# Designs tried in a protein design chat: VHH binders against Flagellar brake protein YcgR (ycgR). Part 1

Scores and structures below are computed, not measured.

Target 1, 263 residues: Flagellar brake protein YcgR (ycgR), of Thauera aminoaromatica (c4kar8)
Amino acid sequence: MAELSTPSPASPAPLDGGRGDELEKFTLRGARQILQLLQDLITHRGLITAHTGGGHSFMTAVLKVDEERGRVVLDPSPDPQANRRALAAPRLTCVTQLDGIRIQFPLVGLGEGQDKGRPALFAPLPAEMLRLQRREFYRLQVPLAHELSCLLKAEDLARKPVEVSARVIDIGAGGVAVVVPTGAAEFVIGGTLPACRLALPDGEPIELDLEVRNLNRQTQRNGTEQLRVGLRFAALPRAADTRIQRYIFKTERALNAKARGGL
Below, numbering starts at 1 at the first letter of every chain, in headers, positions and changes, except where a header shows other numbers; antibody chains are not in Kabat numbers.
F, E and O are the ipSAE of ESMFold2-Fast, ESMFold2 and OpenDDE, as the mean of both directions, binder to target and target to binder. V2 is 0.75 times the mean of E and O plus 0.25 times the DockQ between their complexes.
[cut] marks letters that were taken out.
The coordinates of atoms that the task and the answers printed are left out; those that the model quotes come from them. Centres of patches stay.

## First folded at step 1 (VHH)

Design s23
Fold by ESMFold2-Fast, scan of step 1:
Structure s23 (fold): chain B 263 residues (1-263), chain A 121 residues (1-121)
Amino acid sequence: as target 1 above (263 residues)
Amino acid sequence: DVQLVESGGGLVQAGGSLRLSCAASGFTFSSYAMYWGRQAPGKGREWVSGISWSGGSTAYASSVKGRFTISRDNAKNTLYLQMNNLKPEDTALYYCAAGEYDFWSGYYDYWGQGTQVTVSS
């Protein structure tokens, strides 16, 4: 078939296994929608994980939107090295949640300066923002008081099998995000961790096969690095899925009740 | 100035082999996990393989597992993909990537321009 077609671009778009077209319906490109979403992040004091390249990130927040200059103003890291990495990066990937909905957007052309006499980072307004409105993408932020952990079966720096107790920082229908001390084990995106054990309140640990979906190194204020690992549930028995969903709903109810009581 | 430059692609018969290389510069190569991805004609992008910063952990897409081997030489800032028993469905533009891949967004820190692999029957 000699059908008319446009040649492929020289530069490849981001890899997604064919998921890019599905994500298009969740992508905001209207200037008004982008401004409104950024303002919602300010209003709700949403914490943003800014990925600065090289698997490094820092926590930030949108301090304000400067419509006149067409830019966002971000809270800098207390770690000067994280700020230097951010300024040297060709792009920041910002990831956050608003009311359990995953939000992601790029920032290009990051600069530094001052806002009202205080250090600040700024970048042009993003041309697009991803807002995943599906229930299956919801992530519950796990309260520290719950001491939720997952025992991971991984490999150490010598490629020897090791068990690592990881703190669960968020949980959803499709997986968990955990924090692992730097040097405890190596991970690679797409790797499988068999027979891991997720400890939920009020029951025996749930045995799970997990797949590594994302990796990010964070430098803490004390100078130690930690690794954040996003893990997908490879397969869940119905009983395990029910327990995880029950934990999510019960915890969400308790957090909403606590927030309501604080008003 | 971060650069990833792929090489080693070409035309090969089904059942043949190719070795791809990715030369990295402008960043601390030994601190990054590295990845190979591909885009076939008329298809979306596909993750192919990954390797941890030390080479201690590797992962492969099910479609290439057992046929492809990812490796790295941190002293030479070079990533490799050894491709054996190539099939016509392996025909694609192959590119290396550094940093983070999120299967939801398909987003990476750094991308190369790619090297074309064509497998004929």
Scores: ipSAE 0.314, ipTM 0.727, lowest interface PAE 3.0, mean pLDDT 80

Design s54
Fold by ESMFold2-Fast, scan of step 1:
Structure s54 (fold): chain B 263 residues (1-263), chain A 125 residues (1-125)
Amino acid sequence: as target 1 above (263 residues)
Amino acid sequence: DVQLVESGGGLVQAGGSLRLSCAASGFTFSSYAMYWGRQAPGKGREWVSGISGSGGSTAYASSVKGRFTISRDNAKNTLYLQMNNLKPEDTALYYCARDEGYSSSWYEDYYFDYWGQGTQVTVSS
């Protein structure tokens, strides 16, 4: 392996994402991957160093992803001069870190305005994002009060078809993590669960195919075993994708407002 | 005390067939999904196939789908991989693996701890 140290987002110059085929391995260009990573930055309130050129930078954060308008909403600097430099720059290079993994992306066409009555910076969604390691650690943690569930079509230990209502513990643009009792059904990594039904709080269940990506067996304090299953959305109609994104963004906004003392 | 012992590899001509076996001990075999992975010289390990504890569900990498068949015999604590229409690119050391259940991320790539020394498959052209 080449070098384990990840450069600090606050100190070193941005990596040149356009140079070398090695960086291309870590460049995300899929819209769903980009949306998921931006949502992870929102969920973890990750601080971003935005480089405006000429040795200038400022601290910001992604406050919201507006998929319908195709843009990101950023927290402006309390320094008006930094905001003026950002708005004048032909490109922002944004650098941040999640769990030691370096993330870098360009923003072009920055504007200013308001989001729900508060000052904000706006830019079109980035066409690419550099992530030095492809593991995704962070998701929207589903509030227990939402009672979000997914009805899984699987097989039991006797190879009989079963339907298992699984509690959704986290959700992202590309999938969900669910909890099932150990022994309720069998799963195999790489296997497809067809015609499952994801129940969101508003509207009819979404019918979708899920691919099993990981399994985590856990023993709880009372001796009860549970299985955590990571499930990838195999393919989604646009309408289903929109409903899932809307739920994620609406819930994250509510959680952000609560954390800031708004609720 | 998990032990997995692979066997059945060898040298075969392109278009030929081989059947790999994996003898398991030290755990309740039927309670775990089992997997085959492989590693070609100078390359990383890659997932090939998986089978649920009962054998009711299977999965395959796109590169082997239609040519390889995974199966298990829970009474004998043995996992199998029937490989048909072998190609030179199938040349690799083949490992069987048990899912350790430690991954917590639904976007994590296939991640297994491989057990045993593997069995070598060489396909000549």
Scores: ipSAE 0.440, ipTM 0.798, lowest interface PAE 2.3, mean pLDDT 79

## First folded at step 13 (VHH; from m3 with G101S)

Design n1
Fold by ESMFold2, fold request of step 23:
Structure n1 (fold): chain B 263 residues (1-263), chain A 125 residues (1-125)
Amino acid sequence: as target 1 above (263 residues)
Amino acid sequence: DVQLVESGGGLVQAGGSLRLSCAASGFTFSTYAMYWGRQAPGKGREWVSGISGSGGSTAYASSVKGRFTISRDNAKNTLYLQMNNLKPEDTALYYCARGESYSDSWDEDYYFDYWGQGTQVTVSS
């Protein structure tokens, strides 16, 4: 007559990286600061990655702040499943950049409705926003014209070796983020991809080992799903590090000159 | 709803072995990488091991490599952790976790949305 114990529901629980106290200095909690930062995101038309949990995210934007109701208004996804995941999530973690500074904020109590007769997502104003202004978090958004790619040596769904040419979407001192078609290969966080090849615009591809740090299924604004893979450089030789840093510096300088001298 | 239920913990003498299980439901188990983490008394949570959806790729924290083996049975929706040569420092609440981090950090911080309630492993001398 012994019964199995009732299964406990899964709960969100991040692994503790020991960074909570360090991040407090970058946390904005004042209502005026939060409203101003949200308005800046609207003005700059910043694209936001909204994480709905379970390794899913979608691209969105803050359309406006409804101060009368104390709410933010978000752009819904054209993929109904992404919207359903967002509405079911206990917390939506929004990540974006403004002028190269990483911004992160939670939204709770997300609801759906209409704004000026158009579908929209609504949430109360966030109680806090993280504005993380540190160099180690800098990510150069790779210009599409550079066509940076990284050849990944991984395994497909049948456990067979496969080479996947992944588009590099951003690059920093410590690694790259790439996008691959869903199902092209399997990855595990903590896993090592040996002998990958990073193709920079000038010179031969750089051979390097990569460590998988994060995986996220992203629903693009057109509804298409891709796998975003965060990859850390393992043991980077000096020559490779120099080439990567040079690429970042030259691209930053070119982008800054374009912004100052635009026509 | 996503559910993860750990079992198989207990009191074990140093040098002994235990096998942990994690029963998963509410999602297509075979399409997600699965992980084990642990939380020792008075410490934060630590990533222990991971396995790809098919089971073809595995990863381990350096503190357990060579002693622990992660595996999965996709027909039973079950994740396992075989722990051999247990040491007192392995004493912790062990959790299984689904899937994918929503952090874009390249550092060693891991953020998983779903963890089970955990199963206690206590290793005595």
Scores: ipSAE 0.305, ipTM 0.749, lowest interface PAE 3.3, mean pLDDT 81
Fold by ESMFold2, fold request of step 23:
Structure n1 (fold): chain B 263 residues (1-263), chain A 125 residues (1-125)
Amino acid sequence: as target 1 above (263 residues)
Amino acid sequence: DVQLVESGGGLVQAGGSLRLSCAASGFTFSTYAMYWGRQAPGKGREWVSGISGSGGSTAYASSVKGRFTISRDNAKNTLYLQMNNLKPEDTALYYCARGESYSDSWDEDYYFDYWGQGTQVTVSS
């Protein structure tokens, strides 16, 4: 007996990404909760990745919440193409992190305009926001000065082996996020990259296997396009795990000292 | 407009085979990795298989490896899933998806920016 199901129509890029039912307990729908969370993002100057669809995204920030008009105001991209894609998209999926907790929310009805004489993007307040608090979502944003890199053993567009040096943008106990130039290599989510090398400031690079967990094209603040790749450590030796945790701890302590004004 | 349209589903006996198709339009198909996912009744969506833009690299969930084969025809903008030796637990709505994640993190289940409406596969025991 076939089970009768309602076929899903082609969908805009939703918050649930195929996981909506399991994520409902982390979904905020109260207006007060949403306003508070948006204000927290403004206060912490949270960097937001805005996905416009078509495999494109750009970096932005919430500049303010206009409670009187029920709108959120976003920083436009310096790349006019990214702004054009955002305005044409039926939905903008915003993703960020606050204190290691993933925040995700949709914006619909995006428009352009001016805020105090400066270009800005506007949208109605989101009807929902995801606040996914799990231990495994913590990640350290790598300071630019550390210049961490990971040598990836992948394949180029001609199916030939290639080694790509990718800049590490965040790191945690379970993996790294890296950026590479668009077209430098091919990746597939679920694929394994064997014998990659993670370069930490102390000691020799760590050899490890990586699993591709996510891919997206990202327009940087300077307007250039690159591929962001999320990589999970497949089988992390204990010595490698120790070195990674020491790097994270040392870097956090240095950042905390700087935040206390001990320059 | 990105559009993904699945077809080829139906009712099949355990041990049987089906071939699913996904017609893609509104983007440069050959530059994107493509994926199949499925959703069984009462369960969340599950990643099934992926294939790189050129078709040179593939990946499979352990539950289907050796039974399912993903392929693509970039000249026809079409993604395929050959499903052999089907089992009742393969019963699900199957959908194709394009290879962008909304996540910035390595620490999450797979998420994609576009998927089709799906095609129902029902395997009788």
Scores: ipSAE 0.342, ipTM 0.773, lowest interface PAE 2.9, mean pLDDT 81
Fold by OpenDDE, look of step 14:
Structure n1 (fold): chain B 263 residues (1-263), chain A 125 residues (1-125)
Amino acid sequence: as target 1 above (263 residues)
Amino acid sequence: DVQLVESGGGLVQAGGSLRLSCAASGFTFSTYAMYWGRQAPGKGREWVSGISGSGGSTAYASSVKGRFTISRDNAKNTLYLQMNNLKPEDTALYYCARGESYSDSWDEDYYFDYWGQGTQVTVSS
């Protein structure tokens, strides 16, 4: 019986080795800590995005922690196909937030069954949970009414230079998140996109180099697949920084005014 | 099941070269960016290099840029890392990783979903 070496829990890795040590500080491995955090997720009815790979995910929640059996009970997807994917996946990557803190943990050995007569998913307790306490940068969600775009210079699947107009979904002092159509271009984490153009409403686009920090394939409810790309400003001129900050401030003010009924 | 199996590690003298391989199975290899990471003793995991699905785009950590070359053979479902001019600080367990990120922020740098068991690279002074 070849001991199927349980794939070592794939802990996320930072791009910068210096942050690796920091990551360990935010990784919970204690059984009691893990149980407490899971219980907190239950108490707060935290919605969890369970990723099955290949850009597929479903929304779930921790319904119960069974300490005696050493298992977690999850809410199954209303989509039978999502559940099938989950059960077929060697690992689920669960992502959630609690009190603004990102939590990520793997579940291995998913099974289906019933809990109190209701369909449920079961998994052994995670061996580790990552709790990221601090975001380095404030992010403004870009209003749909005031769309920002970023022209990305990238390569297509044929390795030909391509320019992709990407919608900016959030912006901060240090970077942007954008959405691009799947297949529009190829990206690699850690790669640099040179001479991109961020369009702000106050004038000419800002030319800047962008570093790819993360890639997230998202399937929308309508079945459309999109790629979310997190991009760090690799080199931002001071003048550009000022413009970005001004935009953020102005937009926040406008949003707040609207929220107060002033617009 | 997704499987990543690294090979090619070993003991090498400073200035030497190694070529690592990662055999991938259980998924459509060409549709995923692939990455190398490493973990030195007593340190956390760090990103080393990445390559897009088609192999057209590559990236390297500053510490290995100009010395390491990532490549892939999609027909063989294999990822490679050519390591030249190795240094003692390159001593680590080297992992192959599939490139799927679940980050929802541009300021988050954690992006690997599957890792292999790793292959040990030791560079002696």
Scores: ipSAE 0.603, ipTM 0.852, lowest interface PAE 0.7, mean pLDDT 87
Fold by ESMFold2, fold request of step 23:
Structure n1 (fold): chain B 263 residues (1-263), chain A 125 residues (1-125)
Amino acid sequence: as target 1 above (263 residues)
Amino acid sequence: DVQLVESGGGLVQAGGSLRLSCAASGFTFSTYAMYWGRQAPGKGREWVSGISGSGGSTAYASSVKGRFTISRDNAKNTLYLQMNNLKPEDTALYYCARGESYSDSWDEDYYFDYWGQGTQVTVSS
């Protein structure tokens, strides 16, 4: 038997030791619950970030669930390279939000196929899904109209200080996710970005230190590539925390009212 | 084809030093953040250190901060880890990794797309 020259993939442990047993109580393993959640994602037309490894991800959506064959069908990327990475990946980690609740699930055995004569990606139904229903894990998807931004103090590729205005795509009590143009700055997981400025609509920007927690090159549904950076807040002053919570609450209420045809 | 080859491990007494190297090929080394990880026998995986593509930014696990220094030479496509004041708990297989993802996923695993076979570091007391 021929031996592969590359060992089996292994992942380093998370920097701070992981959250596995804390998250188990939010893990759904029932086939009926999994089917219902996937159907809810279809109904809400939820955008899904699919992580393919190596710091790469792409945006997708669940097109359908084939209950009889036990398969989920995903929208392929317009970027062929993103699709090739997805098909080569041993596991696709899908992350999304449903009604402000984080949903996460693995897909293994991803394949390419056809759905109504169009290319599509498919995989067996996940054996488990995480539905993280706790207030401290909540991340608000920031409406584009709010133009929420965070000024990052980082370094460019030449090791020179650079300030990058990054669009905030989600925000929670403990941090933000932002996007920046690929190549505008460099980052390293575990690194600290001091004296950044988060611009909320209701006052002066908040100055805060941020820690890089995740980093990936994300292919958007239009095929363009951005760098997605997950950032944790350093200990916030109480006033800053209150402003962030107020923004989240007001925006949630406004979005929920609009979704119901309300006030 | 991406290749990462670690070297420089060995047997060392507590308080000693070692310098690990990772030779990289098959990709544009300077455009990737690089990482060191380790796995002790019978234990889970552990992130140790990271360095940005240009080398301008570094980060360390609290267990090694002040004792280990990550560096890179982009002209030689080589990643380094200088390990000083070694302790028996530093005994592990050390591997370098390429990647830019550190996902806060519910499965708690962070996926890097490539890592080497590793080099053994054994610290005796």
Scores: ipSAE 0.296, ipTM 0.726, lowest interface PAE 3.0, mean pLDDT 80

